VHH binders against Dimethylsulfide dehydrogenase subunit gamma (ddhC). Designs and how they scored, part 3

Target 1, 240 residues: Dimethylsulfide dehydrogenase subunit gamma (ddhC), of Rhodovulum sulfidophilum (Rhodobacter sulfidophilus) (q8gpg1)
Amino acid sequence: DSLNAGNIRLVDPEETVPVIKIPDGIYLRTPNDPDDIIWARVPEFRVEMVMAPPVHPSVGLRYRDEYPEQDLVVQLARTSERFYVRLRWVDPTRDMSTLRDRFRDGAAIEFSESDDSVSYMMGTDAESPVNIWYWHPDGDRVESLAAGSPGSLTRLDRQPVTGASEYRTGHGPDDSQWIVVMSRPLASEGDHQVSFERDTIPVAFALWQGADAQRDGLKLVSLNWIFARMTPDAAPAPGN

## First folded at step 1 (VHH)

Design e03 (framework vhh_enristomig)
Fold by ESMFold2-Fast, scan of step 1:
Structure e03 (fold): chain B 240 residues (1-240), chain A 122 residues (1-122)
Amino acid sequence: as target 1 above (240 residues)
Amino acid sequence: EVQLLESGGGEVQPGGSLRLSCAASGFTFDSYAISWYRQAPGKQREWVSTIYSGGSTNYAESVKGRFTISRDNAKNTLYLQMSSLRAEDTAVYYCATDEGPYWLDESYYDYWGQGTLVTVKP
């Protein structure tokens, strides 16, 4: 399947986008199924992804500025019980192995615990921690992580995020894409797990493409925070 | 919090050997691919070797056949056995997680300020 990104609305940095509430009479019977029909009813938006800007001299020494353009298509939804994110991007390389000389594809969503002055690069200090849901294709693992100060990346004790993915191969490289769904219960009691009891949550995104050797600071990121509006409720469009 | 602490560097003559160690904490060590990187004076940082969670390994062409990467999951420790050392191997050696977000590199702050120095002098 083609991504068809050119026909999907491009969202601006720091724009507010709604999280669509799925009405109680409509259920996701397989909540993480990327092909669940409910996704046809959730509006798509497009995020421009750029190479991560250098923020430390050692990162700058490894930086290359010749990379192809990349877009990420995002859908945000919730029920009364769970939050869902669905991501799609064109990727001609399906790197599912960490074996030998191949690098793995990956995707992440990042949630700020603060509405002010948090780096879109992933965390800034312990008083502005970031909760990160990092999906990797090896076993559809999603790790819930926290970052917030120098040397402060932590794998959280509770791992409540579930993931599912599908790699769709088309006739050409432009038709091949990853589709990833991640979800978590709205309620959370763990330290540094994002709270969905906020009216608006800053979110950011990251992608790794193995063919481009995007590891250890060489990755695509969204330009800045986008604000996910949890309230008021918005129903999915009928007929999609 | 993720912490990586390198050790084992020193001065050797060409053809000599050294074993580097990296002690890891703050993450599920056995679930991650872990890499060695190096930076020679005045040059860009370069990748040296990776060992994957399943035990498979990969090497930069310049060190292939001379260096061996290994891990001890019970001790949360990564190793790099270096043999047949050359003057061109002189660098500060760093370990880093090979799987994960950009911030796992921790170069966003002073993560890369540590390392262990290897000097090969004829």
Scores: ipSAE 0.000, ipTM 0.140, lowest interface PAE 14.1, mean pLDDT 70

Design e04 (framework vhh_enristomig)
Fold by ESMFold2-Fast, scan of step 1:
Structure e04 (fold): chain B 240 residues (1-240), chain A 121 residues (1-121)
Amino acid sequence: as target 1 above (240 residues)
Amino acid sequence: EVQLLESGGGEVQPGGSLRLSCAASGFTFSSYAISWYRQAPGKQREWVSTISSGGSTNYAESVKGRFTISRDNAKNTLYLQMSSLRAEDTAVYYCAREFDSYGWEDTFDYWGQGTLVTVKP
């Protein structure tokens, strides 16, 4: 099985996409099962991922303008109790190594705490603090992080996000893919954890790709925020 | 060359204490959040604690109140003070460099070789 990325709609930067509500009486068989049949009912969209621009001189020395662009396929859903994100991307190298000269695979979704956030390119600033859910394959661990400004990135006290993944080997190396599901209860459990009581939440994505013995790993980011619409009928009026 | 070198592990009785150290080199230590992870025999590696570049600390629920993470930026050294140790704390302990403060270029990609902590049941 291939990703079939060419048949999946590419979202525009800053586009609004719906978070699909799973109907009453229908639920995922187990939390985070990436193979649950319910995912066939959730629309897929494709996000263009590009290599992160260098922000520090040391990063600039390793930057390669010719690194390939990557497709990320995203699905967003919720029940009355939980928010779910499902990510798929082609990764011919299943790299879980943590040795000095190697990089791990990884994926993140970032939620803006501010409704004024309209772009993300090189991290966060004090006006646009973010909650980050970072998945890494080492034990399907998801870390809930917060960043309010440079130098303030920290792991949050409560870790309410759970994850599950599958690495599927395709017919050839270029058909192999990671599939990752992350979820959290809709109710917030502490400061800086994203609130799903908002009608629209800016989201952004990042991927870290493993490296072979002669190639540095890649960090890929979505170019701009995408707006996840939680409750399309309940947008707040100005001054409400 | 980025290096993280853990030390301070050993054998201890339940209720005892140990202090782990992680000596860092090859990067600007003060600019990074640094974490402790552990891996028990036959189990997956799990997060234990993080200290941010600004000094904010977070802990896994299983160790909160018993472990204290700290850093000495002048010495490029991370510490984990462990108290009230339990048999379930038996693991190889690793330190890891986390996201940097300027764009997250290097995330969870540098690990030490670990130091073994054994708490006798």
Scores: ipSAE 0.000, ipTM 0.150, lowest interface PAE 13.4, mean pLDDT 71

Design e05 (framework vhh_enristomig)
Fold by ESMFold2-Fast, scan of step 1:
Structure e05 (fold): chain B 240 residues (1-240), chain A 123 residues (1-123)
Amino acid sequence: as target 1 above (240 residues)
Amino acid sequence: EVQLLESGGGEVQPGGSLRLSCAASGFTFSDYYISWYRQAPGKQREWVSTITSGGSTNYAESVKGRFTISRDNAKNTLYLQMSSLRAEDTAVYYCAAGPDYEYLWSEDEYDYWGQGTLVTVKP
């Protein structure tokens, strides 16, 4: 596991990446353990994150043109029973501070509920909604949300997603990082929860970064859909 | 001073109706994404409904079809019309305001919170 994200392959816009099938009989030490050795067997890919474009004119003044691009390292895996995403990003400050019940660090994965072209950030309408898993560092809380347009966010009745995290401290600003795992049963229960019965699922990502003196926080997003392809159960190997 | 002041709570019988109001001051109300949250005794705060600056609405599944959120930008006021009330709706109801950046909102992203108004549904 490398703390230097520059050594990991950058995924191209709209590229297809595999969701790796973890063989039956291999168990995670603890469900969602970010340090489980199984993650060494799952390919890493890197997604460039940029500041989110404003959806309302009033937010333009809060964006800082000196804010650097950031990389997000992603791993996708499944068992016969659950889907897993592991996210890793460099964060020089472990920002767990709250401003009126607001945590400054957060991470999200977004799943398109349809094959139609939709906004990578917002959805296009209520008929083409997206399912969002939003991780918060306060107690590793994950919210399952749905959205079909700007401002149409709904917290879903069922909250089936579990999370776990680790903040790994390094010696320099490029060495400290968050590692987050989120998972959910493959079986979908309730409206607007992503279905893993599809061969390919469009996914996108978001990160919230807090820092001293950033009152509103800044959201970084991936600009394009990346296609997660479910890997079916493999036949037994023909031999060694 | 920025303030959100809830009112309209009280005691009501099952199947009854109440209308909650949230009066806003000290900021440009029409630019804000406004939500209702509630907290029952001994429970975590839960989201109830939102209305965007543009007037789009969303509801928690448990209240959809029974509650209606609306806003009056000329009066800087948010409303929640509650009908077919159930014992499970008993809670302190809070008004919360945040900037409408994007559709991905959590309770952590709100700038301002009111002090709440108690709704008790009992026969």
Scores: ipSAE 0.000, ipTM 0.177, lowest interface PAE 16.2, mean pLDDT 73

Design e06 (framework vhh_enristomig)
Fold by ESMFold2-Fast, scan of step 1:
Structure e06 (fold): chain B 240 residues (1-240), chain A 121 residues (1-121)
Amino acid sequence: as target 1 above (240 residues)
Amino acid sequence: EVQLLESGGGEVQPGGSLRLSCAASGFTFSSYAISWYRQAPGKQREWVSTISSGGSTNYAESVKGRFTISRDNAKNTLYLQMSSLRAEDTAVYYCAVESDYFTWDEGYDYWGQGTLVTVKP
């Protein structure tokens, strides 16, 4: 079964998308199970991913002349206890994970720590720092990082984010895909960890595709912020 | 284990010269673009220069014509030759390697500990 990205709605620039509340009493079978049936009930949207713009001269020196187009399918959900993001994308290069010393696959979600931070380039400054959840395929390790200015990408002392993944193999070149789930408790601990007490959170995405003998590794980013709206907890029933 | 170790910093008079080195280990040095950054006290970290795997170079406007970046792939070493040094060049200088894991925020996966350059008035 392919990604089927062409039939999934492409998100508009700065569009607001809901973070769906999973009802109390429903527990994901295994924390972060990418194949949990609940994901069939969470709306999918598509984000256009492009080769990262040259924000630094060294990036420009490594860029290829042609720009690959890539779709990322995103689902956002939360329980009363945790926030979840599920990402799917076509990746024909899973077999190159053994070349980890050179390139590896990866995926990230970026959260603006400010409601005022909007950038079509997924950039922020010291006034609007970001929290980044970076997934590594080798151990489903997720790093929580912060960035607030050029050269300020820093691993945070607290690492509260957990991840899980599945590589779904198909028969054709575009039938193979990564599926990645990352989650964290809604309660925030430590500086620069995103707060889910906010009504709406700007989010952006990045993908790293590993190199193989036929091609160089790719770094892809979303061009637009999306506003993730937290679905509120239901008001208490009157008199309860 | 990826390591970057800077050396060559010190005190110099205005108009003087210094050569910084960055010894790299734990990755295929020749395959990566590698950069010099600096941070003056109380200031944000500033990009100084980059050299690509193929040897192409770029420089910040403030150092163009005064600094020269180079690499020795056989020795896994990056260099920064600094000339005509000015008081405003006083900073801790850092070596940074571009990683395909973390390059979208003008950041790098791996940084050295830095080497201090002081240009005395």
Scores: ipSAE 0.005, ipTM 0.165, lowest interface PAE 9.9, mean pLDDT 73

Design e07 (framework vhh_enristomig)
Fold by ESMFold2-Fast, scan of step 1:
Structure e07 (fold): chain B 240 residues (1-240), chain A 124 residues (1-124)
Amino acid sequence: as target 1 above (240 residues)
Amino acid sequence: EVQLLESGGGEVQPGGSLRLSCAASGFTFDSYAISWYRQAPGKQREWVSTIYSGGSTNYAESVKGRFTISRDNAKNTLYLQMSSLRAEDTAVYYCAKDYGEEFLYSWDTGFDYWGQGTLVTVKP
């Protein structure tokens, strides 16, 4: 397997995974370098990705059952100043589209703004919104968005998330993969940006695959929420 | 560069009708799904209706049977015919381009491709 996927632990729906705190004194040359030494110290886990359900029944006929379900390899880490996510997945086509619109490949991480039941796709309602970091290969741009239900997507005023990526080609199509890193300062600025002061944050993932000859492509989503458990900084002793 | 320009809003009484238009440029209009969204004061933008490149339509439950979305590909124009208007329909209405992911709400909907909006006010 080009990702060593068989040797990487598959997480269950609703499972809790640690966000690894990188020790003080580890200097990062560039914040989002996919090859940074930080990643050798962060455990990998595998998330099962499934085709997202169709919104309109008529377009369900375009679905191709010949396309396999796909795994996403995830690493979560933080320093005292920033939160990091690193994503890897097999993508045989580096779909950079010649159209004026964006490249068809993409990846997203979703953070629930509450600990209660929210849709892993778009949030449950306006009072249970999700914060979405949407990476697209167009200049490694990451957009910070909010959504409260399907179709309530809104671009946030502040755009604090930075991204970097690498497309690695292998011997065959199944050996080619995207590697994407997204990061943001731990300090939250503005409404609906995820707060990293929480002990546990529900997260979900989405991938875009542009290799299909059909115009609609494929969108893959994680089957359910997983819970990212933040390791806090050392707190000052009580009364100091 | 993608440009969207909404028009046709105004003030009406409950039960009235309005027709909104969205003039599009900078992309191959007939190849994409195009949607209407609205935002009431103090609330998030919510999806209203989508028309797909093939002519199929979808509607939010709150507007089914009252609103009709249509497109004129020769004029690069999207329409929303609104009837039986209610106070709850008061909002700024926006059109937005979908990247052709007709079976899903696209992450690309509702950010860089929003127009300036057109205000609809339903007052008794």
Scores: ipSAE 0.000, ipTM 0.169, lowest interface PAE 10.6, mean pLDDT 71

Design e08 (framework vhh_enristomig)
Fold by ESMFold2-Fast, scan of step 1:
Structure e08 (fold): chain B 240 residues (1-240), chain A 120 residues (1-120)
Amino acid sequence: as target 1 above (240 residues)
Amino acid sequence: EVQLLESGGGEVQPGGSLRLSCAASGFTFSSYAISWYRQAPGKQREWVSTISSGGSTNYAESVKGRFTISRDNAKNTLYLQMSSLRAEDTAVYYCAAEGTDWYFSEYDYWGQGTLVTVKP
């Protein structure tokens, strides 16, 4: 297993995970390089991803057992100037893998402006906008979006997020994986861009396995918020 | 399409118990974290409890140790066992599905709720 998901700790809903500070004076080999050696020193954690609600009940029943769940492996790091997220997941292709390889894919991290641990956004005390970094494989483009209430998805004026990716073929087709890195300066510019001046930030994740023409493509979401702690109490290198 | 239907409310004396149910339809219930909320007269809706698809539970501090959330995925039903009820627990109780999907609110429906009244 090239992903090694079974040996990586599964985080619980609302668990706090550290954002690892890379010591001053250390440079990533290249910005956003998914293979930079520094990633071997950043702790990995797993997030359980589940299928989004079906558009129609009969469609959902048909696909429920086909695509029950997917693990997402996450690493969070920062320098004094930038925030980084690295995502890895198995390409969910079966014996018809050649057909599925032709469909649109994507990955996202969502940042909540609210400190509320409950992820329910509609008409509640937890209602607040989220900032979404949506990665597209075509050109490694990342869109910075905002969403709050239903129908409020908006592309933001500033697009400060840089993406890079690698598709790795493992021992078998079920071991093939996407690796995606997204990063942005810690300094926030513009409305609804996440502020990294907070001590902890609720984060959530989404993955898309889409068909070319259909909006009913498979979308996987994390169940609940995870708290990213911006001032980590443990570093992979000896203390600063 | 998505529907949540709450039941089990009623009038009880302080220290009494009630069991609420929420019947869900129109979505993959077993894949979602599901929550209970309540709204007392003249107050904002407040979160009460959540259960994840994996069975992990969380509770508001005001109900911790008194309420127990559970789910039956075979019946698409959420439960709230309430014990040691207080006058402050008087509210309409609602269930709601949770998720990080920004499309989720198209499928997130509030039922009419079920009224719980704790009379001295």
Scores: ipSAE 0.000, ipTM 0.129, lowest interface PAE 13.8, mean pLDDT 70

Design e09 (framework vhh_enristomig)
Fold by ESMFold2-Fast, scan of step 1:
Structure e09 (fold): chain B 240 residues (1-240), chain A 125 residues (1-125)
Amino acid sequence: as target 1 above (240 residues)
Amino acid sequence: EVQLLESGGGEVQPGGSLRLSCAASGFTFSDYYISWYRQAPGKQREWVSTITSGGSTNYAESVKGRFTISRDNAKNTLYLQMSSLRAEDTAVYYCAADSPYSDEWLESFYEYDYWGQGTLVTVKP
């Protein structure tokens, strides 16, 4: 339906996308409201999501010829005090728990801590880590993580990111969508938390889709960085 | 309740061998991908090896040819046979169980369905 429109522009690899400034006090009802009317003022773009490539032989055993490809719709915005990302994607299964299904729905945005290109969605090594905001539907929990290489994921001491979501059922089973907003203050506290004082920040994305009795769960990733350009008038220091 | 209990750690001389075990209970062990991770003092947690529900194995480059992962589904137990141990193998070793559909190298240790308590391996300098 309208939330799954095919008329949203697909971004090219390594393309620069603006992070626009929206008015302070944008949420009229609740913080991080995915349905706030202000989101109509934020440009949408589409990111092509593919099955994560098999890096290890054991991962290749999970790969299927028929795994569906998925597009992720992204909106990036900031106020004078916070950075916001809004994600939406088609997901026929609302999977919030491992109690019955062992694979959970989830979504992540990854920020490179380096201005240089990095391999895949992770830093090239421990000296070039990435900051990951990983959203979980159970309680809209968002984890702020750091990673430098496969198997190096570390949960950061500070957890400043808040999330909110809505699962909307469509008219058909393939029309149902997750809509997720994650946000954090522009001021950064602690090592490995992304700095929004940079002019341009490389970002990448990941999605986890739960499984029902007839479908395997899957993980989708964006393979190429896109560059989020902060406005020249980034938020002033607190109390200015 | 779900439990993963590691054992077999200890002190060993360089070039020595140890066998680690991970006893699992409270879930259908045979369905899960089971992995060994390790964390050395002052370092991030590092993936070591994975065995799939079907028995296929994979290893980190640093341990390939020296470590062997195996499982016994009848006993709900995972093993790691370690040989030619080096000082850099000194770490707490953790057992982790996860869905075969998760991309384990991109997940935090909190994204695994289940983690064990860890067992310390010390290779004397």
Scores: ipSAE 0.000, ipTM 0.160, lowest interface PAE 13.5, mean pLDDT 72

Design e10 (framework vhh_enristomig)
Fold by ESMFold2-Fast, scan of step 1:
Structure e10 (fold): chain B 240 residues (1-240), chain A 124 residues (1-124)
Amino acid sequence: as target 1 above (240 residues)
Amino acid sequence: EVQLLESGGGEVQPGGSLRLSCAASGFTFSSYAISWYRQAPGKQREWVSTISSGGSTNYAESVKGRFTISRDNAKNTLYLQMSSLRAEDTAVYYCATSSEPWDEYFLSQEYDYWGQGTLVTVKP
């Protein structure tokens, strides 16, 4: 009687996963609805999330404390018009930061702009730039960002990504979770926005858990790229 | 105690110019990306511009080529130079920091520290 992500298949490092094509003529009632019936037809996979490696002395000191490993459940889908990602994770506290100096919950997907790049550190060099979709729970705001090296994180001038979420409470901490959907038109407009015309796209993920400001720089990340295959199989027919 | 204090707003005619300032205290200003937002009465808050800790800049399409964001790390001050002002630029302008710190491969946690705002009115 608890939500258990352990029943969902864990992806291997650098595994290729299909982006499921929703057949033409199936209409989502509301864009980004986390409860849309179509999500029951998109296979879930699990990504192991670990504490980000310490790269700053203050982060290194806090990393020596015990922090739990966490799983992220991911679903990838597209229509002929839009790309969708659905993220789900256990979060016992719904932290939307009523105090301005508190850390708040957040989630991101990172797309490599280069097929030659295997950087998992979210823009480790300028020749391996990444496009990041960063979801914030206040107002379901999604920021489209670019990064290519230290100090290069930049908010892009076009913000084409829309988001929606729900915080689902259960009887205990193990039953409480965020569910987040982010989507964007397949057509790319502006520099550094990911192109969906590629056969495969390296993707990675990050989560921020609600806490106080003592958790500066603390986040959970997927350590390795996985490859999203854009040449899709159609979504399963009803009853499969 | 983190504080952001905007100034420089006022009334101008279309085509005019204003320079907004945001004085920051209580954090290591040079390590943070910092942004300008605006809000007209009855409308949603709109992002205007961001400058990274490394000096990279970006702008909303509606202000690109007319506004210039800059920072003075020695003075802990953010600026927005506004030119060719239009009636639709009328809003309360806020500065905000959206992450800490941006210097290490997007290892920043997101949070919003907001100032009290400064009013810009463009009257024909």
Scores: ipSAE 0.000, ipTM 0.163, lowest interface PAE 11.8, mean pLDDT 72

